Miniprotein binders against q9fmw8. Designs and how they scored, part 26

Target 1, 279 residues: q9fmw8
Amino acid sequence: AEGLSPVAGGIVALGKFDALHIGHRELAIQAARIGTPYLLSFVGLAEVLGWKPRAPIVAKCDRKRVLSSWASYCGNIAPVEFEIEFASVRHLNPQQFVEKLSRELRVCGVVAGENYRFGYRASGDASELVRLCKDFGISAYIINSVMDKNQVSVNTEEEDSKSKERGQVSSTRVRHALAAGDVRYVTELLGRPHRVISRTRTQDLTSKRGRISLQTSSLLNLPPGNGVYKACSLIVGDKHPISCKVIVDTSNLYIETEEERFHNSDESQEFQLLGIEFG
Short names: E, the ipSAE of ESMFold2; O, the ipSAE of OpenDDE; V2, 0.75 times the mean of E and O plus 0.25 times the DockQ between their complexes.

## First folded at step 19 (miniprotein)

Design u4 (at its last look DockQ between E and O 0.89; V2 from the best seeds 0.75)
Fold by ESMFold2, look of step 19:
Structure u4 (fold): chain B 279 residues (1-279), chain A 81 residues (1-81)
Amino acid sequence: as target 1 above (279 residues)
Amino acid sequence: KPSLRELVEEYKELAEELRKLAKETGDELLKRAAELISEAIDLLTQAYEIDHTDWEILDLVMQAMELLDEAMRLIEKAVKT
């Protein structure tokens, strides 16, 4: 019976929320200062491109946990993620997209980064967003980029570059730091330890000598690069995290703990979700 | 469906073959086709190496596909002559 969209009357953060990094968190914080915060996410880009999707930075099943952790920054209200199929909006010009925000979604306001581009052929920029939102009665707020304290922008004398790179936190930096195995840097970019989720057969959780062997094909999101990670935590259900060492190679992920054996839980499920935190 | 990495590797191999053939034959159409494929690879690399919205990624990919289509037309023209 409800005729209003789930985000009606809210303040939606616009962006690509694949990493949920501290820059994304800042957008949610600013939205929460204005009204009820939402993240408006697009899904299905790989289908539009006709390609195999990349492994996500944050597992789909783990996104709500991450957003819940932002509640303390957002006036004790965790931002809610609303997903739109990209195929349904890919063809809209900037005005048509803002019309959708106003008429169909009934949002009250939007928050976007200073480099935000939208609409068909990416023809709209942040200034166009502000102008169009005014025309449709939506508040628009442009938010400064969050800077990465470990890198300075190289914006002086960049020959013929239209690079948006000015030293800001980005999903690209998260992916590169993960590939390099620099999990401390990943933690700084994300504002949390990186958590990898595995859909694991219950029988594979049995450790005979404090070692669990998982296949990388069981992972639901992007692991760090091949290497040895000594300061990790294993999360099994609602139990207290278990300190462990993790060895990542191309085909397998090995979890070593000083505990001789995980006792089989009372669960009779064939598969369980296993969390592995790096850092 | 191919991954972006697989697609880029296939195009790199094609560009390399075209450059070799263009050098051996002096064919300017094959040389131009190899240049267009290399430009398309650069656009595809930018789409995922620089933070972009989904619209930006799609636009870069569309531009790359247009370059690849033109490269294929040049190759077809070259083989007819």
Scores: ipSAE 0.705, ipTM 0.856, lowest interface PAE 0.7, mean pLDDT 87
Fold by OpenDDE base, look of step 19:
Structure u4 (fold): chain B 279 residues (1-279), chain A 81 residues (1-81)
Amino acid sequence: as target 1 above (279 residues)
Amino acid sequence: KPSLRELVEEYKELAEELRKLAKETGDELLKRAAELISEAIDLLTQAYEIDHTDWEILDLVMQAMELLDEAMRLIEKAVKT
């Protein structure tokens, strides 16, 4: 018996879920209103293109925590992420992709943004998605883009007709805000503080005088730009957050805690995950 | 493997070199090649700037590669003349 797909009978949100920003959360909320919410994520694009992978906004190991935090918005159901290798779907036309959703993955419905483009050569739009879903007997819901409240919609009529930029919340805006060191604006776009995850050897977690140094190479996701961040929290395992100041440079993060002795209680582990929340 | 950013910078350098050479030689093929590379760079840049779907990113990259291939054909023609 070919096992049911993990998303069978569910509602899949369609999008590029890099930042897991408030726009992505809205897709999950709409999916949860009509059924069991899933995020359908494509992976392996960098490999398909032969490029070096870009550092993610959200650490892969932290995505489940973020999605779990959305349960309160999603009828007390945490959305589950389902990953598909993009190489397996890159050649599908719009019809073939919706057929895959309906017949192979057995979804009951889809949720997408108004600007959603899909299928080979991005030939399918949101209207085509609705049409095809109807033809295959699955529900389709199109939602409006979540607008960024901090940008005055400069209705520059003259902005090149090709720009999809309309003042919506985007992973690109999050990347730019992170690079600028505007962690408050990042928090607004994400609907949560940005968390950087470091994989550090336990032996390297020597707090000398309440100062921890992390190499940028140990980070599993994007830090904010170089600067001094005074309102941060250090998270070690399941312990309560410790207030800290973070100095970011090109090569290192320096964490200054108010507590003189960071007792690493789990000396038994060779490697630990450290979380740093900014804001 | 280069990052897209590294690739874009390499193509910007190439486009600038071709523009310079086209200006020095008056070769319209090299000028047109530099224009096509610039258009390809714009498409590659767009692939990074917005929450594009993977299909949109792939399409933009495919279009950019088509322009780059044409630019290379023009360069080859210019060198053979």
Scores: ipSAE 0.700, ipTM 0.870, lowest interface PAE 0.6, mean pLDDT 89
ESMFold2 (binder alone), look of step 19: mean pLDDT 76; pTM 0.708

Design u5 (at its last look DockQ between E and O 0.33; V2 from the best seeds 0.00; counts 0 for: pae O 3.0 > 1.5)
Fold by OpenDDE base, look of step 19:
Structure u5 (fold): chain B 279 residues (1-279), chain A 81 residues (1-81)
Amino acid sequence: as target 1 above (279 residues)
Amino acid sequence: KPSLRELVEEYKELAEELRKLAKETGDELLKRAAELISEAIDLLTQAYEIDGTDYEILDLVMQAMELLDEAMRLIEKAVKT
């Protein structure tokens, strides 16, 4: 018996869920209004296309925490992420993609943004998605794009023509805001403080005089640009957040805590995850 | 497998060779193939540079692949004539 897919009977939100920004949250909220919410994420895109892996906005190990925080918006149900290999779907035309959703994955419905494109050559739009879902007996819901409220109309005439950016919240905007060091704007786009995760050896977590140094190579996701961040929180395991200042340079993060004695209680672990929230 | 960058450089070389050959032979099919490859390279470059959604990136890549497929059809037609 081929086991039921993990998303069988559910509502799948369709999108690239890299940043898990407020626009992605709105897809999950709409899915949760109709049924059991899932996020359908494509993985292996960079490998298929031979791209160098980029640092993710959200650390892979932190994605479940972010999704769990959305439970309050989603009828007390945390959306579950289902990963699908991009290599398995890249050749599907729009009809074959919806057929896969209906017959193989056995979803009851889909939620997508108004600008959603799908299928081989991105030939399918939101209207075709609705049509095809109807033909296969699946519910389809198209939502309006979540607009960025802080959109300074940078009337750069040249960028508007090439980027189909209509001022919606996007992962691109989050990356630009991070690179600029505008952690407040990042917080608005994400609907939460940006959290950087470091995998560090317990022995390297020596707080000399309330200062911790992390190598940028230890980071599991994208830090903000070089600068001084005065309003940060340090998160070690399940402990309460500690107020800190963070200095970001090209090679290192320097964390300055007000507490003199950062005792890592769990000296038994060779490696620890350290979280830094910005804002 | 070559990286997307390596593939883009290979296609740039191919487009230049086809432009040269089209200029030497006067073959309009080869000229059009070189134009399509150049447009595909632009889309692939945008796909690499864009910090867009996987679908936006995929859209650009898929459009580029269409242009490359059409360019290859034109080249095949030019070689058979």
Scores: ipSAE 0.092, ipTM 0.491, lowest interface PAE 3.0, mean pLDDT 84
Fold by ESMFold2, look of step 19:
Order: C-alpha cells, then sequence, then structure tokens
Structure u5 (fold): chain B 279 residues (1-279), chain A 81 residues (1-81)
C-alpha cells in the first residue's frame, strides 16, 4: 500500500466533469453501486492548447458541495474528485492510460459513458476501454447516456439515431441553456439550481436600499446570459437563503432584495464568498 | 495568450485576404491555402463546442494545426514563385 494514490481501491468515473450534470451524477451512482466512488477529472487543457481558459460551469470552490449533495443517490457515500493535470497524460496511448489507472492509481474499476473517448488522438473508445481494463485486471462498466426529457423528437420518420443524439444531457447543452438564460432548463439538466459564486468585498454586501451591485469580473463561474431573473436566492456565508431578483448584464450583476441587512459567518473578512442561485 | 475566439477571427481575416489575392492573381496555391485555413477554422470551432473528453478536443486542435501548417507551406511556396 506504500505510495498509495487517493483513489486506490476505488471505482473511478471517467469523463469530462465540467458541469456535474445529471449524466455525470449517473456515472457516480453506478460507481457507488460497485465500490467507493471517485470522479477522475482532467485540468489544464487550456494551458496545453495555449489558450485563455473558459469560465467553469461549476466554481472550483463549489464542487465539493455539489458532490456532497449526491450522497443520498450514492448509498450515503459522496463521490470524491481526483484531479489529473492533462499535460502529464496527454501523450499516453489507450494502453498506457489504462496502465496508469491500474498500476499508478491502483483503481479497482472504472465507469464510463458509452461515447467515452481517451488516449492520444482520442484513439480509444468504450469497447477498447473494456478490453484493456480486463487485460490489466480492473473492472469496466459502460453506462447508457442520460436523456433530456425536454428534447423529444417531433418526427419519428427521421433517422432514429439522430433524434437520440439530440436528446442527451451534456455540458454543451448546459452552456447553451445558460447563455439563453433558460435557468429552469439548466436546473433540470443539472439536477440542482445553478449557483454562481462571487468573491465579493464585504463592504459591497451592504444593501443600498435593497440593491447590491457586483462586477461580473468577481464571478468565479459562468453566469446565465444577460437578463432579469426573478426567482433567485442569495447565499451569504452560512446564512439562510434570501429571496432576490437578479439582473445580469455584460459588466455587472445587480441583486435586488427586500432584506436590508445581511448576516454572514465571518464579518471580519475583507472578502466574502457570495452564492447566487438562479431558480 | 489569446482566447480561441480571438484566434479564429484572426484566421478568418487571413483566409478572406488570401481568397481576394488568389482571385486577383490567379494563384492556385493561395486559393488552396485559404481552403485549408477555412477547414482548420471549422475544426477549431468544433473543438470549442464539442461535448467530449480533453483527448477529443486536443485531437481536433492537432488536426487543425496540421492544416494550418500545410497552409503556411503553400503560402511560402507561392511567395517564392
Amino acid sequence: as target 1 above (279 residues)
Amino acid sequence: KPSLRELVEEYKELAEELRKLAKETGDELLKRAAELISEAIDLLTQAYEIDGTDYEILDLVMQAMELLDEAMRLIEKAVKT
């Protein structure tokens, strides 16, 4: 057990876990049915590509809260996330990737979606994953895609495979729904209200006649598109959620509430984390 | 370091200028280079929007870079002639 990785002996879900949507939750549920559930996440792709990174769908500091909320689906065992720098694995072919899972990380099994691709040039698919895992003595379980009930084909005369593809829950669909400001749909895709986190100066939390103004540059994750959102909740520290209206524009986010006073768990801090739930 | 969208816009401008120059000169190498750059732009746009693994995204970008490298070689050849 010397040099034991954080995921040793566990069942890792493989995928791109940027949204932590209900499809990702299903992978965690299936991992939990088999053993101790982990999510294996890649980080640092933008650095490999030499690009500016995209705003994350889920704030890094908020990911553990989301995963903890899955415990009731996972036999009261919240899945734990393990991060791998993509630069360190980008060159691995499919066999080397599975060898790393088996010999370095010491996992007992993997769970992946039916469309999972891995290894250099994306040369490995789900069937190759199963074959390689068997060769390296770890179990592999392929999970059917989660369908979005809001995307029903209207034409059964069409090619059935195309209709099924358009109905899948995906991080791309979450991003498009956010951009469109469709926060009810985002809630359905995520299985939870979308929470935006702002690192906010404590002095800016004092309501000026029921209005708080934040710069969008203070947000730690992707807000919904420009618009007015009437059924929102403001979370200040560990306090009860406060009902509010939120106005999002390109440069600012305005929070309007009837509550004039805010109480947080750490009023001595120069900065506070502020949660804004849409829907 | 640029965002992907900024990079794509720069390549779109280059492709447009190459098409214009190819029509004015009749240069088939510049015409071919513009086509390759346009195909690379499509791959980069796909890489930005795909709901795939980091390996899939990297593969699309590498394919785009190969097309851009070839386009640059054709431009160099056209200049030398």
Scores: ipSAE 0.623, ipTM 0.829, lowest interface PAE 1.1, mean pLDDT 86
ESMFold2 (binder alone), look of step 19: mean pLDDT 79; pTM 0.726

Design u6 (at its last look DockQ between E and O 0.85; V2 from the best seeds 0.75)
Fold by ESMFold2, look of step 19:
Structure u6 (fold): chain B 279 residues (1-279), chain A 81 residues (1-81)
Amino acid sequence: as target 1 above (279 residues)
Amino acid sequence: KPSLRELVEEYKELAEELRKLAKETGDEKLKRAAELISEAIDLLTQAYEIDGTDWEILDLVFQAEELLDEAMRLIEKAVKT
């Protein structure tokens, strides 16, 4: 038995944690009520498919900040994200996957949503997860979906047991709300303002006539759709947020603020990370 | 690496061309191939929009690939005759 896995003895939340929305937060909250909370994330799907990856909803460098913000909901311990390459598990049947959780990762329990699917050809469902976990000595907890208060699907043409869409918060709803520019709705779905991260040249942080111009290609995650956003915040290094207006178009992002020059703690660096919060 | 949108647009163009050729020639294999490609496009679109696990997404793509493989076999038969 060589060393313990990083998640040994913990309660892992199972899911696709792309948006870190309030439904994902609920899984972490429930895991934390039972034991030490982890998120078990899968990475590398685009590489498996041979496709160009789409822009992430949350910038990779920003995920730890988001998870840290959940600490007050999670008994003052922020959940830790553990990443598994999807290529290493894509062929496992449901039993083999639960065996990996039990014997290789040595988790004590799992938390999953009621629509969770896993294993080769997505052949395992939530009921099978519970059954297999019992066989392998892992506690399993199925968590009800978090509903979107403002959009509940009344699906008279579908039955609940045959459809996953019931008006629940989802990453798909987050992406659609962002594309529509509805940043207040995005805030409701995420439980936080959406933060876009730009890798910005230090020289471009100089406001000229109250405007900073960035290229959309410098963004590390998904911006809202083209439009004008008046209630935004600019985050530069460790400084207090600066109120601003942001104009998003296809190729450019313009930031209007009264502050003309931004000094960070390391002027010698060619690039800096700039945060832009919408709403 | 192509984007999913680029792949879908390529398949849409192929399906349209096959429908036109099937109408002109009366070849049922070309008509069926166009139908299979259209079904595959629907599955790929679902894979992009689904709020599901990586296994679910991969399974939809696998199903689309099976339909595309059959469509290509039908096209091959139609061309060789």
Scores: ipSAE 0.717, ipTM 0.858, lowest interface PAE 0.7, mean pLDDT 87
Fold by OpenDDE base, look of step 19:
Structure u6 (fold): chain B 279 residues (1-279), chain A 81 residues (1-81)
Amino acid sequence: as target 1 above (279 residues)
Amino acid sequence: KPSLRELVEEYKELAEELRKLAKETGDEKLKRAAELISEAIDLLTQAYEIDGTDWEILDLVFQAEELLDEAMRLIEKAVKT
């Protein structure tokens, strides 16, 4: 018996869920209003393109925590992420993709943004998605873009032509805000503080004088730009957050804690995950 | 594997070399090849920056590759003449 797809009978939100920003949360909320919410994520684009992968905004190991935090918005159900290799769908026309959703994945419905483009050569739009879903007996819901409230409507006429960006919350905006070191603005776009995850050897977590140094190469996701961040929290395992100051440079993060003795209690593990929340 | 940024920088260098060579030789094929490479760089840059679906990103890359292929054909014609 070919096992039922993990998303069978569910509602899949369609999008590129990189930052898991408030716009992505809105897709999940709408999915949860209709049925069991799933996020359909495509993976392996960098491999398809032959490019070096970008550092993700959200660490892969931290995505489940973020989605769990959305349960309160989603009728007490945490959205589940379902990953598909993009190589397996890259060649599908819009009809074939909706057919895959209906017949192979057995979804009951889809949720997408108004600007959603899909299928080979991005030939399908939100209107075609609704039409095709109807033809295959699937419910389709299109939602309006979540607008960025901090965008001063600079009606710069020059933004008109090529950027599909109409001031919506986007992963691109999150990347730019992170690069600028505007962690407050990042928090607004994400609907939560940005968390950087480091995989560090337990032996390297020796706080000399309340200072921890992490190599940027140990980071599992994108840090904010170089700067001094005074309002941060250090998270070690399931322990309570420790107030800290973080200095970010090109090669290292320096964490200064108020507590003189960071006792790493779990000396048994060779590697630990450190979380740093910014803001 | 090169990053997209590394690839874009390599193509920028190539476009500049072709522009220089086109100016020196007066070869309109080399000039047009440099223009096509520049257009391809713009598309690749958009593919890197856009908050689009993987299909939108891939489509921009395909459009860039089409321009690069045409540029290479023009260069080959210019070298054979």
Scores: ipSAE 0.705, ipTM 0.863, lowest interface PAE 0.5, mean pLDDT 89
ESMFold2 (binder alone), look of step 19: mean pLDDT 77; pTM 0.712

## First folded at step 20 (miniprotein)

Design w1 (at its last look DockQ between E and O 0.66; V2 from the best seeds 0.68)
Fold by ESMFold2, look of step 20:
Structure w1 (fold): chain B 279 residues (1-279), chain A 82 residues (1-82)
Amino acid sequence: as target 1 above (279 residues)
Amino acid sequence: KPSLRELVEEYKELAEELRKLAKETGDELLKRAAELISEAIDLLTQAYEIDGWTDWEILDLVMQAEELLDEAMRLIEKAKKT
């Protein structure tokens, strides 16, 4: 409705949703148990810092597909991502931010992890979030961290409270696992196969002796490290996935498959989006 | 826009140059400036490499690093005037 924000009356999950990993999914699941689930994402941090953005873990164009896949975990309600320009909130102290949630955005609840920090100079923590939300009539739910079984078993309490990375599923672990080429571990952390999106010239989609060559510069998100990946899927448009082998090197990805022609259109389309899943 | 890695490398080079000059001249202001730049590099590295930071946390680390760099530049300018 006009005069209401897109998240009005909803339950927003708070956090940094860069990887959309199983820890992020858990926040959405808990939001969905309470009401209509949203992810409240900030955008534009690199612009605020004056820095070049780094490659995302999830391609921007692929985020909605990932969130839609969470519907089965969320009572058939896919969480919706709502983006706020970080420049518009960077100066707000914790009370001002919660006031924005309550009075401007009109959310009815929030879900956050136990280590969540917010507000100017990161001055607010999870306990202050709960206190302020109570003051402004918002329900607040603090969720225990999802633990990484490779470091600490699932449901094991973190023994060192000073480290945000120890024992928790994290985007840093995803990036490290990708760099190491450990795509099975990446699948565990993400709760899904990692999908790399390529913006590919139509001329490059022609198989040459059963091999398609893509340049790494055409990728819209972070690939796995150099290596050979035998259990992959190639997604072209809305066609059924095609089994393939992928060879990643510094400059190129080589896709080996029995299919020789992949695009739905003739040469009139200069570029197409291609999905590569590393299973 | 430079990458954070490019910025950090530039600051590392500056800090090393300042340490060399401080040893050659005995200038305590240049020595202190190099220390501040090294501390700023550590904060920027945390902001970029360690996951779990919210956007506010990342900005705060960068702001702290910028405060250190500003002070380092002030000390360098003071050292130039002898």
Scores: ipSAE 0.661, ipTM 0.828, lowest interface PAE 0.8, mean pLDDT 85
Fold by OpenDDE base, look of step 20:
Structure w1 (fold): chain B 279 residues (1-279), chain A 82 residues (1-82)
Amino acid sequence: as target 1 above (279 residues)
Amino acid sequence: KPSLRELVEEYKELAEELRKLAKETGDELLKRAAELISEAIDLLTQAYEIDGWTDWEILDLVMQAEELLDEAMRLIEKAKKT
């Protein structure tokens, strides 16, 4: 018996869930209003394209924490992420993709944004999604884009008709804000402080004078741009956050803590996960 | 494999060389090839920079860029035979 898919009977939010920003959260909220919320994520695009993988905005190991934090918005249910290899769906036309959702994955419904495009050559739009879902007996809900409140609509009169950017919250805006070091704006777009995760060997946690140095190569996700961040929190395992200042350069992050107590790292662990929250 | 960024820079260099050669020779095929490469670069840049795209939209942009590059290469080969 082919086991029921993990999303069977659920409502899947459709999108590119890199940043897990407030727009992605809204998709999850709408899914949770209708049924059991899931995020449908495609993986392996970089491999399909033959590109080098980019640093994710959210560390893979931290995604579950972020989704768990959305439970309060989703009727006390944390959305679960379900990953599909993009290589397995890249060739599907819109109808075949909805057929996969209905018959193989056995979802009860879908939630997508108004600008959602899907299927081979992106030939399906939100209206086609609604039509096809109806034909396959599953619910479809299209939501309006979550608008960024902080960007004054620069009426750039250039009708560059190709720009999908209509002032909505996007992972692109998060990346640009991170690169600019605007961690406050990042916090607003994400609906939470940005957390950088480092995987560091316990032996490499050299605290000299209350300063921890992390190599940028140890980071599991995208740091903010080079600069000095005075309002940060350091998270070690399940311990309470420690107030810190972070200096970001091209090669290293330097963490200055007020508490000398950071030295009692559990020497028993060869590797530790460090979280740095910015803001 | 080169990164997309490295590939885009290589195509920019190629487009500039072709523009220069087209200007020197008056060859309209080389001029058109350089235009197509530039359009392909723009599509690849969009596919890379715009996180608002679905994976199908990104793949479509890349496929369109590849089609333009293939046509540019055909024009270059035609220009070499003339």
Scores: ipSAE 0.717, ipTM 0.866, lowest interface PAE 0.5, mean pLDDT 89
ESMFold2 (binder alone), look of step 20: mean pLDDT 77; pTM 0.710

Design w2 (at its last look DockQ between E and O 0.66; V2 from the best seeds 0.69)
Fold by ESMFold2, look of step 20:
Structure w2 (fold): chain B 279 residues (1-279), chain A 82 residues (1-82)
Amino acid sequence: as target 1 above (279 residues)
Amino acid sequence: KPSLRELVEEYKELAEELRKLAKETGDELLKRAAELISEAIDLLTQAYEIDGYTDWEILDLVMQAEELLDEAMRLIEKAKKT
């Protein structure tokens, strides 16, 4: 009720926070070194485009858990995500956007990657962000890209035998690694095991003998590609992970555990959230 | 609402049909329309597949693609009149 935005006085990280990968985490870490860290996220792009949205890398309901896990990197202050409808900013030129940050949102600083683009027709770049922020009295910090050291060269004995150029950690690399079923590499890129969230009928959880069958349509985010994943964890409700094997095909996920019956904290609910970690 | 993948496949099919008809008839307008549609497909593919794009970047690529598709449709209509 005080009339200030939720991010007033804070340091906002700017970017597209779809994967919440280690590059995104670095932006939050740097924001936290300067002040109170926020992520400024846009929502509603698919509606603006008139497209069917694609499966998100991180389920919307799981984003807070991921951000909370960054608290230890951020001085025990988890970054808070602030969402803006893209339709409300899509026409702002770079100056108008920085004016919004300064005068409407009242941020005191921003953190962005070196390749950041913003404003109508993407007309602003990182150098313009710095110039405009100075004009509007807010600090701007440009952060070097987080580099992916995983090269196609497999020579473990000598460094000079590497043949692949350095690359940036990216959401595209996360999506490609997921599609290939390379969940170890996904874990490296994300800095955490990939968690798939399913909205599951409660009866399916209480009537099983160590096997759960889920339709892919029940998933709230992107699963790994078709395959067999032996080192997975099943998270039911708010309790302990259960070791499992997961078989992914085009239409279904099959979860096999050594436990014959799963306990749920509230059997009266028609649907419950089920977490599956691939790692 | 259609997925981007479905839209791109429809445009690919249209471009292929236009190329075939352009070769059969020698119609330069149909040839140019197919080229514009192929360029639009590349932009839409970038908007969906290439990493690091902000929402503004994605919208700009889509707007560029829509401009190319509008011009392609204009050329197709012009070819029909001739």
Scores: ipSAE 0.686, ipTM 0.849, lowest interface PAE 0.8, mean pLDDT 85
Fold by OpenDDE base, look of step 20:
Structure w2 (fold): chain B 279 residues (1-279), chain A 82 residues (1-82)
Amino acid sequence: as target 1 above (279 residues)
Amino acid sequence: KPSLRELVEEYKELAEELRKLAKETGDELLKRAAELISEAIDLLTQAYEIDGYTDWEILDLVMQAEELLDEAMRLIEKAKKT
């Protein structure tokens, strides 16, 4: 007996959930208004394309924390992420994809953005999604894009015609803001401080004079650009955040803490996860 | 495997070499091949930079770029035989 899909009877939000920004949160909120909210994420695109994977905006191990923080917006229900290998759906036409949602995954409904494109050669749009969902007896809800309030529309006339960017919140904008070191703007786009996760050996957590050095290679997600960040918080396990200053260079992050107490890390663990919140 | 960035830089170099050679020889096939490679680079750049795209849109852009690159290679091979 093929077990019931983890999203069976649920409402799936459709999108590319890299940054888990406020636009993604809005999809989850709308899903939660109608039923049990799920995020449907595609994985393995880089492998399909033969590209080197990019560093994610959100660390994979931190995604559950972010989604749990959305429970208050989603009727006290944390959205659950369901991952599908993109290789398994890449060839599906719009109808076959909606058939998979309805008959295989047994979802009760879908939520997508107004600009959502799907199926082989991106031949399906939001209107086709609504039509096909109706034909398969599932609900479809299309939401307006969450607009970025901080972009002054610089009317640069000519280049904007080809960009799908109409001033909506996007993972692209988050990446650019991170690269620029504008952690405040990143916080606004994400609806939370950006958290960088490092997997560090406990032995390498030697604070000389309240300074911790992390290799950039130990990071599980994208740091902000090179610079000095004075308002940060260091999170070690489930401990209270410690105020810190972070210096980012190409090879290392340098964390300067006010509290000397960093020495009593649980020496029993070979590896620790460190969180750094920016802003 | 090269990163998309490395691949895009290799194609930029190739397009520039073809433009130069087309200018030196007057070969319109090489000129057209360089144009197609440039269009492919633009599509690959969009697929890489724009996180607003679904995975199907990204794949479609890559497939379009591959079609342009294949045509460019056909033109180059035709130019070598003339």
Scores: ipSAE 0.717, ipTM 0.867, lowest interface PAE 0.5, mean pLDDT 88
ESMFold2 (binder alone), look of step 20: mean pLDDT 77; pTM 0.707

